# Designs tried in a protein design chat: VH-VL binders against Protein DJ-1 homolog C (DJ1C). Part 29

Target 1, 167 residues: Protein DJ-1 homolog C (DJ1C), of Arabidopsis thaliana (Mouse-ear cress) (q8vy09r84to250)
Amino acid sequence: KKVLVPIGYGTEEIEAVVLVDVLRRAGADVTVASVEQKLEVEGSSGTRLLADVLISKCADQVYDLVALPGGMPGAVRLRDCEILEKIMKRQAEDKRLYGAISMAPAITLLPWGLLTRKRTTGHPAFFGKLPTFWAVKTNIQISGELTTSRGPGTSFQFALSLAEQLF
Short names: E, the ipSAE of ESMFold2; O, the ipSAE of ESMFold2 at other seeds; V2, 0.75 times the mean of E and O plus 0.25 times the DockQ between their complexes.

## First folded at step 17 (VH-VL; framework fv_inotuzumab)

Design t1 (from n1 with heavy chain Q65E; at its last look DockQ between E and O 0.94; V2 from the best seeds 0.00; counts 0 for: pae E 2.1 > 2)
Fold by ESMFold2, look of step 17:
Structure t1 (fold): chain C 167 residues (1-167), chain A 119 residues (1-119), chain B 112 residues (1-112)
Amino acid sequence: as target 1 above (167 residues)
Amino acid sequence: EVQLVQSGAEVKKPGASVKVSCKASGYTFTSYYIHWVRQAPGQGLEWIGGINPSSGYTFYRRKFEGRVTMTADTSTSTVYMELSSLRSEDTAVYYCAREPYYDSGWDYWGQGTLVTVSS
Amino acid sequence: DVQVTQSPSSLSASVGDRVTITCRSSQSLLYSSGKTYLSWYLHKPGKAPQLLIYEVSNRFSGVPDRFSGSGSGTDFTLTISSLQPEDFATYYCQQYYETPYTFGQGTKVEIK
């Protein structure tokens, strides 16, 4: 099972590292890809993260799961990456699994149009940005191929839910 | 002086495998991607895939997925590309080339390795 | 996939001529960082490709001043201001914006 976890400057470290570690321990082939112009990025709390490759190297791959960590400005950096947007739109169009935690549902997925008619949750501070009718307050929300979660405190639940869906 | 030195020419039968080496020198091996590109007789350049030697992660053009394997040996600063289930269409000169980790031009290339697949 | 197409496929020229080769991409090669990922290579039979130009217009170290690149978005040009005997070769543009990385079909510059 192939998984993409993109990261950028200001990515939330707990959300990113827990995603990667849990999915790798579950047996997934996880690629950590930087959306920046270098492999090393600083997370939102100052931790230096080293990606496996730049996102440009991932553009033509097919992933069983693409999972987005949150963080500010991390979620904005992901939103602004056109290559990642293309990957994610293809993921949704092909009905393959994708996920987003914390700020990523509202900041990253919403502008891409990937929350249409999907029940979603997200970080409390950004919950109001979600479409009111579809926004829910669960720790984990699965809506078809999309899984969303709230923040660092739900990172393990998020990653475990994705692992369960993959296998 | 940056150099990429490739292994010598190979002649193979259809269905066999070939493993081409690319030995790097004159720079920090684990600071650059290594790409593989081929050119069949009378044809243009075709990208096959690449590897990040520091992490070992590979990224292959989809048409080669399942037939190509790239590995890196940091102790010898050498990248290997193995292509299996060879067909006559795989006859080509195979080049390695390095790329900085910040997505820049591919500045140094190996001398090329001719692989001939004949029935 | 991002396709790049060169024109012409071949041309004949004399030493001293100005040569222009065009490359068109099927999508913009401009990344959100502001960089544009288009390069040009020179290739002679029996030799490895040689990088000439990266990021549209930047000459690689040691490349003579007669080589220049220009363009934006999807349309790019390599210009050789005064062709020299050593410039008779095949030229390739390459997009390195995203995988699969693709080369133009090549432009063979031959002596007239």
Scores: ipSAE 0.596, ipTM 0.873, lowest interface PAE 2.1, mean pLDDT 93
Fold by ESMFold2 at other seeds, look of step 17:
Structure t1 (fold): chain C 167 residues (1-167), chain A 119 residues (1-119), chain B 112 residues (1-112)
Amino acid sequence: as target 1 above (167 residues)
Amino acid sequence: EVQLVQSGAEVKKPGASVKVSCKASGYTFTSYYIHWVRQAPGQGLEWIGGINPSSGYTFYRRKFEGRVTMTADTSTSTVYMELSSLRSEDTAVYYCAREPYYDSGWDYWGQGTLVTVSS
Amino acid sequence: DVQVTQSPSSLSASVGDRVTITCRSSQSLLYSSGKTYLSWYLHKPGKAPQLLIYEVSNRFSGVPDRFSGSGSGTDFTLTISSLQPEDFATYYCQQYYETPYTFGQGTKVEIK
């Protein structure tokens, strides 16, 4: 099973690393892709993360799951990546799994139109930006092919839920 | 002095496999992607795929998925491309080329390896 | 997939002529960073391709200043201001915005 975890400047390290580690331990083939013009990126708390590849090399690949970590400005860096937007829209159109944790639901997915009529949770500080009809306050929310979660403290639950859905 | 030196020409039967090497020198091998590109007789350039030698991560053009394997040996600074289930239309000159770990032009290329697939 | 198409497929010219080659992409190659991911290569039979221009207009190290690139968005041009004998070759544009990476079909510049 193939998984894409994109990262950028200001990505939340706990959310990214827990995703990658849990999914790899579950047996997934996880690609860590940088949305920046370098493989090494500094996370939101100053940790340097090393990606496998730049996002440009991922554009033609098909993933069983694409999972977005949060963080600020990490979620903004992901939002502003045109190639990642295309990948995610294709993921949703093809009814393949995707996920977003913390700030990514509101900051990254919402502008792309990927929360329409989906029950969604996210970071408490950004919860008010989610569509009121569909926003929920659960630690994990599964709505069809979309899974969302709240923040660093729910990262393991988020990753385990995705692993279970993938396998 | 950046240099990419490829292995010599190959003649293969349909259905066989070929493995072409690309040895790098004059730069930090694990700081650049290596891409593979081919040119069939009378045709233009066609990208096959690439590899990150630092991690071994590979990314293949979909058309070649399942037939191509790329590997890197950091101890010898060498990348290998293996193409299996050869057919006559795979007859081409195969090139390796490097790209830095940021999206950029491919500045140095190998001399090319002619692979001929003939019955 | 992003395709790039060159025009013309071939041309005949004399030493000293000004030559222009056009490359058109099926989508914008301009990224939100402001960078545009289009390069030009020179290729002679029996030789490795050589990088001439990257990011539309940047000459690679050692490339003579008679080679220049221009364009934006989807339309790009390679110009050779005064052809030299060593410039008779096939020229390729390449998009490196995203995979699969694609080359134009080539423009063969021949002696008239």
Scores: ipSAE 0.739, ipTM 0.904, lowest interface PAE 1.3, mean pLDDT 93
ESMFold2 (binder alone), look of step 17: mean pLDDT 92; pTM 0.944

Design t2 (from n1 with heavy chain R62Q; at its last look DockQ between E and O 0.99; V2 from the best seeds 0.77)
Fold by ESMFold2 at other seeds, look of step 17:
Structure t2 (fold): chain C 167 residues (1-167), chain A 119 residues (1-119), chain B 112 residues (1-112)
Amino acid sequence: as target 1 above (167 residues)
Amino acid sequence: EVQLVQSGAEVKKPGASVKVSCKASGYTFTSYYIHWVRQAPGQGLEWIGGINPSSGYTFYRQKFQGRVTMTADTSTSTVYMELSSLRSEDTAVYYCAREPYYDSGWDYWGQGTLVTVSS
Amino acid sequence: DVQVTQSPSSLSASVGDRVTITCRSSQSLLYSSGKTYLSWYLHKPGKAPQLLIYEVSNRFSGVPDRFSGSGSGTDFTLTISSLQPEDFATYYCQQYYETPYTFGQGTKVEIK
């Protein structure tokens, strides 16, 4: 099972590291890809993270899951990555699993049009930006191939839910 | 002086495997991707895939997935590309080339290794 | 996949001539940051390819001023202002916007 976890400047470290660690312990082949023009990125709290590869090297790969950490400006950096947008739209079009936690549902997925008619949760500070009819206040929300979650405090639940869906 | 020196020419039978080496010198080996590119007789350049030598992470062109393996040995500053289940269509000159860990032009290439697959 | 196509496939020229080679991409190679991911290589028989131009118009270190690149989006040009004896070779454009990385078919520049 192949998984992509993209990271960028200002990515939330807890959300990213818990995703990677839990999914690797579950047996997934996890790729950490930087959306920046360097492998080392500084997270939102100043932790330096080292990616395996730049996102440009991932463009033609097929993933069983693409999971987005949040963070500011991390979620914005992901949103503005055209290659990641293409990967995510292909993921959704092909009905393969994707997920987003914290700020990523509202900041990253919403502008890409990937929340249309999907029940979605997200970070309390950005919950009001989600489509009113579809926004829910659960810790984990699964809507078809999309899984969303609220923030650092739900990171383990988010990662375990994704692992269960993969296997 | 940056230099990529490849192993010598190989002659193989269909169904065999070949392993080509690319030894780097004159730069920090773990600061650059290594790509592999081939050129069949009378054809243009075809990208095969690449490797991040610092982590060992590999990324292959889809048509080679399952037949190609790339590895890096940081102690000798050497990358290897192994292509299995060889066919006559795999006859080509194989090149290694480096790219920095930001999207850029591939500035230095190896001299090429001719691999001939014949019955 | 992003395809790049060169024109012409070959040409004959004399020393001192101005030579122009075009490369067209099947999609824009311009990223929202303003960077455009196209390079040009020179390839002589029995030699390794050599980087000439990256990011459309930037000469690689040591490349003579007679080589220049231009273009935007999907259409790109390599120009050799005054062809020299050592410039008779095959030229390739390459997109490095995203994998799979692809090269043009090549343009062979031959002496008349």
Scores: ipSAE 0.691, ipTM 0.895, lowest interface PAE 1.6, mean pLDDT 93
Fold by ESMFold2, look of step 17:
Structure t2 (fold): chain C 167 residues (1-167), chain A 119 residues (1-119), chain B 112 residues (1-112)
Amino acid sequence: as target 1 above (167 residues)
Amino acid sequence: EVQLVQSGAEVKKPGASVKVSCKASGYTFTSYYIHWVRQAPGQGLEWIGGINPSSGYTFYRQKFQGRVTMTADTSTSTVYMELSSLRSEDTAVYYCAREPYYDSGWDYWGQGTLVTVSS
Amino acid sequence: DVQVTQSPSSLSASVGDRVTITCRSSQSLLYSSGKTYLSWYLHKPGKAPQLLIYEVSNRFSGVPDRFSGSGSGTDFTLTISSLQPEDFATYYCQQYYETPYTFGQGTKVEIK
């Protein structure tokens, strides 16, 4: 099973590392891809993260799961990556698994139109930006192929839910 | 000076495998991707895939997925490309080329390795 | 997949002539950073390909001033302002915006 976890400047380290670690322990082939023009990026709390590859090298790959960490400005850096947007839209169109935690649902997925008619949770501070009728206050929310979660404190539950769905 | 030196020409039968080497010198081996490109007789350039020698991460063009394997040996600054289940259409000159870890032009290329597949 | 298409496929010209080669991509190669991911290579039989131009218009180190690149979005041009005998070669454009990376079909420049 192939998984993509994109990262950028200001990515939330707990959310990214827990995703990668749990999914690799479950047996997934996880690619960490930088959306920057550099493999090394600084996370939101100052941790240096080293990606496997730049996102440009991932454009033609098919992933069983694409999972987005949050963080600021991390979620914005992901949002502004045209190649990642293309990958995620193709993921959703093909009904393959995708996920977003913390700020990524509201900051990254919403502008891409990937929350339309999907029940969604996210970071409490950004909850009000989610579509009111579809926003829910669960720690984990599965809506078809989309899984969302709230923040660093739910990172393990988020990753475990994705692993269970993947296998 | 930057150099990429490839292994010598090879003649193979259909169904065999070939392993071409690309030895890098004059730069930090683990700071650049290595790509592989081939040119069949009378044809243009075709990208096969690449490798990040720092992480060992590989990315292959879909048509070669399952037939190509790229590896890197940091102790000798050498990348290998192995192509299996050879067919006559795989006859080509194979090139390695480097790319920095930012999307850029591929500034240095190996001299090429002719692989001939014939029965 | 991003496709790039060159024109013409071949041409003949005299030493001193101005030569232009065009390259069109199936989608914009402009990234949100403002950078455009198109390069040009020169290839002579029996030799390694040589980088001429990267990022549309940036001449690689050691490339003569007679080579220049221009263009935007999806349409790009390589110009040789005064063709020299050593410029007999096949020229390729390449997009490096995203995988799979693709080259144009090539333009063979023959000295008349």
Scores: ipSAE 0.713, ipTM 0.900, lowest interface PAE 1.5, mean pLDDT 93
ESMFold2 (binder alone), look of step 17: mean pLDDT 93; pTM 0.945

Design t3 (from n1 with heavy chain S104A; at its last look DockQ between E and O 0.91; V2 from the best seeds 0.00; counts 0 for: pae O 2.3 > 2)
Fold by ESMFold2 at other seeds, look of step 17:
Structure t3 (fold): chain C 167 residues (1-167), chain A 119 residues (1-119), chain B 112 residues (1-112)
Amino acid sequence: as target 1 above (167 residues)
Amino acid sequence: EVQLVQSGAEVKKPGASVKVSCKASGYTFTSYYIHWVRQAPGQGLEWIGGINPSSGYTFYRRKFQGRVTMTADTSTSTVYMELSSLRSEDTAVYYCAREPYYDAGWDYWGQGTLVTVSS
Amino acid sequence: DVQVTQSPSSLSASVGDRVTITCRSSQSLLYSSGKTYLSWYLHKPGKAPQLLIYEVSNRFSGVPDRFSGSGSGTDFTLTISSLQPEDFATYYCQQYYETPYTFGQGTKVEIK
């Protein structure tokens, strides 16, 4: 199973590392891709993360899962990456799994139009930006191929849910 | 001086495999991607795929997925490209080229390796 | 996949002529960083491709001043201000914005 975990400047380290570690332990082939112009990325709390590849190298690949960590400005950096937007839109159109935690549902997925008519949760501070009728307060929310979660404190639950759906 | 030196020409039969080497010198091997590009007779340039030598991460053009394998040996600063299940359409000159990790131009290329596939 | 198309496919010119080759991309090559990922290569038979221009307009080290690149978004131009005998070759544009990386079909510059 192939998984993409994109990262950028200001990505939430707990959310990113837990995603990668849990999914690799479950047997997934996880690619960490930087949306920046270098492989080394400083997270929101100052931790340096080293990606496997730049996102440009991922543009034509097919993933069984694409999972977005949150963080500020990490979620904004992901939102602004046109290559990642295309990857994610194809993921949704082809009914393949995708996920977003913390700030990524509201900051990254919402502008891409990927929350339309999907029940969604997210970071408490950004919850009010989610569509009123579709926003829920569960720790994990599965809505078709989309899985969302709340923040660093739910990162393990989020990653385990995705692993179960993959396998 | 930056150099990429490739292995010599090869003649293969359909169904065989070929492994082409690309030995780098004059720079930090683990700081650049290595790409492979081929040119069949009378054709333009075709990208095959590449490798990040520091991690071993590979990314292949979908057309070659399942037939190509790229590896890197940091102890000898050498990248290998193996293409299996050869067919006559694979006859081409194969080049390696380096790219900085920040998506810049491919500044140095190997001399090319002619691979001929014929019965 | 991002396609790049060159024009013309071939041309004949004399030493000293100003030569212009165009390259059009099927999508913008401008990344969110502000960089545009279009390069030009020179290719002579029996030799490796040689980088001329990267990021639209940056001349690679050792490339003569007569070579220049310009353009934006989807439309790009390579100009040779005064063609020299060693400039008769095939020229390729390449997008390196995203995989699969693609080259134009080539423009063969021949002596008149």
Scores: ipSAE 0.565, ipTM 0.864, lowest interface PAE 2.3, mean pLDDT 92
Fold by ESMFold2, look of step 17:
Structure t3 (fold): chain C 167 residues (1-167), chain A 119 residues (1-119), chain B 112 residues (1-112)
Amino acid sequence: as target 1 above (167 residues)
Amino acid sequence: EVQLVQSGAEVKKPGASVKVSCKASGYTFTSYYIHWVRQAPGQGLEWIGGINPSSGYTFYRRKFQGRVTMTADTSTSTVYMELSSLRSEDTAVYYCAREPYYDAGWDYWGQGTLVTVSS
Amino acid sequence: DVQVTQSPSSLSASVGDRVTITCRSSQSLLYSSGKTYLSWYLHKPGKAPQLLIYEVSNRFSGVPDRFSGSGSGTDFTLTISSLQPEDFATYYCQQYYETPYTFGQGTKVEIK
């Protein structure tokens, strides 16, 4: 099972590291990819994270899951990555699993049109930006191939839910 | 001076495997990707895949997934590419090339290794 | 996959001639940062390929001024302003925007 976890400047470290750690412990082949033009990325709280590869190297791969951490400006850096947008749209079109936590549902997925007709949760501070009819206040929300969650405090639940769906 | 020195020519039968080495010198081995590219007779250049030597992470062109394995030995500054289940179409000159850990032109290449697959 | 196509496939020229080779990609190679990921290589039989130009127009270190690159989006050119004896080779464009990385089919420049 192949998993992509993209990171960028200002990525939320707890959300990213918990995703990677839990999924690797579950037996997934997890790729950490930087959307920046370097492998070393500073997270939102100043932690330096080292990616396996740049996102350009991931463009032609097929992932069983693509999971987006949040953070500011992390979610914006992901949103503005054209290659990641292409990967995510292909993921959704092919009905393969994708997920987003915290800021990423509203800041990253929404502009890409990937929340259409899907029950979605996200970071409390950005909840009002989610489509009103589809927004929910659960700690984790599964809606078809999409899984969303609230923030750092729900990172383990988010990652475990994704692991269960993969295996 | 930066150098990438590859192992010598190989002659193989269909179904066998070949392992080509690429020894790096003159730079920090763990600061650059190594890519592999081949050129079959009368054909252009074809990218096979690459490796991040610092982490061991590999990324293969999909047509080669399942037949290619790339490894790196940081103690000898050497990358290996192994291609299995060889076919006559795999006859080519195989090159290694380095790329910085940012998207850039591939500035230094190995001298090439001829692999001939014949019955 | 992003494909790049060169024109012409071959040409004959004399020392001192101006040579232009074109490369077209199947999609834009412009990244949101403003950078465009196209490079040019020179390749002689029995030798390693040599990087000439990266990011469309940047000459690699030690590449003579007679080599220049231009273009945008999907259409690119390599120009050799005054062909020298050592320039008879095959030239390849390459996109490095995203995997799979792809090369043009090559342009063989031969002495007339």
Scores: ipSAE 0.684, ipTM 0.890, lowest interface PAE 1.6, mean pLDDT 93
ESMFold2 (binder alone), look of step 17: mean pLDDT 92; pTM 0.941

Design t4 (from n1 with light chain S32G; at its last look DockQ between E and O 0.89; V2 from the best seeds 0.77)
Fold by ESMFold2 at other seeds, look of step 17:
Structure t4 (fold): chain C 167 residues (1-167), chain A 119 residues (1-119), chain B 112 residues (1-112)
Amino acid sequence: as target 1 above (167 residues)
Amino acid sequence: EVQLVQSGAEVKKPGASVKVSCKASGYTFTSYYIHWVRQAPGQGLEWIGGINPSSGYTFYRRKFQGRVTMTADTSTSTVYMELSSLRSEDTAVYYCAREPYYDSGWDYWGQGTLVTVSS
Amino acid sequence: DVQVTQSPSSLSASVGDRVTITCRSSQSLLYGSGKTYLSWYLHKPGKAPQLLIYEVSNRFSGVPDRFSGSGSGTDFTLTISSLQPEDFATYYCQQYYETPYTFGQGTKVEIK
């Protein structure tokens, strides 16, 4: 099972590292890809993370799961990556799993149109930006191929839910 | 000073495999991707795939997935490309080339390795 | 996939001529950081390809001043201001914006 976890400047370290660690321990082939023009990026709390590859190298690959960490400006860096947007739209069109935690549902997925008619949750501070009828306040929300979660405190639940869906 | 030196020419029959090496020198091997590109007779350049030697991460052009394997040996600063289930249309000169871990031009290339697939 | 197409496929020229080769991409090669990922290579049979230009217009170290690159949007140009005997070769443009990385079909520059 192939998994993509993109990261950028200001990515939330707990959300990213927990995703990668849990999924790798579950047996997934996890690729950490930087949306910046270098493999080493600084997370939102100052931790330096080293990616496996730049996102440009991931453009033509097929993933069983693409999971987005949050963080500010991390979620904005992901949103503004056109290559990642194309990967995610293809993921959704092919009905393959995708997920987003914390700020990523509202900041990253919403502008891409990937929350349409899907029940979603997200970071409390950004919850009001989600579509009113579809927004829910659960720790984990699964809506078809989309899984969303709220923040660092729900990172393990988020990653475990994704692992269960993969396997 | 930077140099990529490839293994010698190969002649193979259809259905066989070939493994081409690319030995790097004059730079920090684990700071650059290595790409593989081929040129069939009378044709242009075709990208096959690449590898991040520091992590072992590989990224292949989809038409080659399932037939190509790239590996890196950091102790010898060498990348290998193995292409299996060879066909006549795989006859080509195969090149390795390096790219920094930021998207950039591929500044140094190996001398090329001719692989001939003949029935 | 991103396609890049060169024009012309071949040309004949004399030493001292000004040569212009064009490359068109099927999409913008500008990445959000403000860089445009198009390069030019020179290739002679039996030799390794040589990087000439990267990021549209940046001359690689050691490449003579007679080589220049330009362009914007999806249209790019390689210019050789005064062709020299060693410049008779095949020239390729290449996009390195995203995989699969693709080269133009090549432009063969021949002696008249």
Scores: ipSAE 0.716, ipTM 0.900, lowest interface PAE 1.3, mean pLDDT 93
Fold by ESMFold2, look of step 17:
Structure t4 (fold): chain C 167 residues (1-167), chain A 119 residues (1-119), chain B 112 residues (1-112)
Amino acid sequence: as target 1 above (167 residues)
Amino acid sequence: EVQLVQSGAEVKKPGASVKVSCKASGYTFTSYYIHWVRQAPGQGLEWIGGINPSSGYTFYRRKFQGRVTMTADTSTSTVYMELSSLRSEDTAVYYCAREPYYDSGWDYWGQGTLVTVSS
Amino acid sequence: DVQVTQSPSSLSASVGDRVTITCRSSQSLLYGSGKTYLSWYLHKPGKAPQLLIYEVSNRFSGVPDRFSGSGSGTDFTLTISSLQPEDFATYYCQQYYETPYTFGQGTKVEIK
């Protein structure tokens, strides 16, 4: 099972590292990809993270899951990556799993149109940006191929839910 | 100063495998991707895949997945490309080339290795 | 996949001629608001390919001034202002915006 976890400047470290660690322990082949033009990126709290590759090397690969960490400006850096947007749109079109935690549902997925008629949760500070009828206040929300969660405090539950869906 | 030196020409039968080496010198081996590109007779250049030698992470063009394996030996600064289940269509000159760990032009290439697949 | 298409496939020219080769991409090669990832290579039979131009217009170290690159969006041009005897070769454009990395089909520049 192949998983993509993209990261960028200001990615939330807890959300990213928990995703990677839990999914690798579950047996997934996890690729950490930087959307910046360097492999090392500084997270939102100052931790330096080292990616496996740049996102350009991931463009033609097929992933069983693409999971987005949050963080500011991390979620914005992901939103503005055209290669990642293409990957995620293909993920959704092909009915393959994708996920987003914390700020990523509202900041990253919403502008890409990937929350349309999907029950969605996210970071409390950005909850009001989610579509009113579809927004829910659960720790984990699964809506078809999309899984969303709220923040660093729900990172383990988010990653475990994705692992269960993969396997 | 920077050099990529490849192993010599190979003649193989269909169904066999071939392993081509690319030895790097004159730079920090673990600071650059290595790509593999081939050129069949009368054809253009075709990218096969690449490797990050510092982590061992590989990324292959889909048509070669399942038949290609790339490895790096940091102690000898050498990358290997193995192509299995050879067909006559795999007859080509195979090149290695380096790229920095940012998206850039591929500035240094190996001299090429002719692989001939025939009965 | 991002495709790049060169024109012409071949040409005949004399020493001193101005040569232009075009390359068209099926998608934009601009990454974010930053750089455009199109390169040009020179390739002679029996030799390694040589990088000429990267990022559309940047000459690689040691490449003569007669080589220049230009373009934007999806349309790119390599120009050789005054062809020299050593310039008879096949030229390739390459996109390195995203995998699979793709080369144009090549433009063979032959002596007239």
Scores: ipSAE 0.731, ipTM 0.899, lowest interface PAE 1.2, mean pLDDT 93
ESMFold2 (binder alone), look of step 17: mean pLDDT 92; pTM 0.943

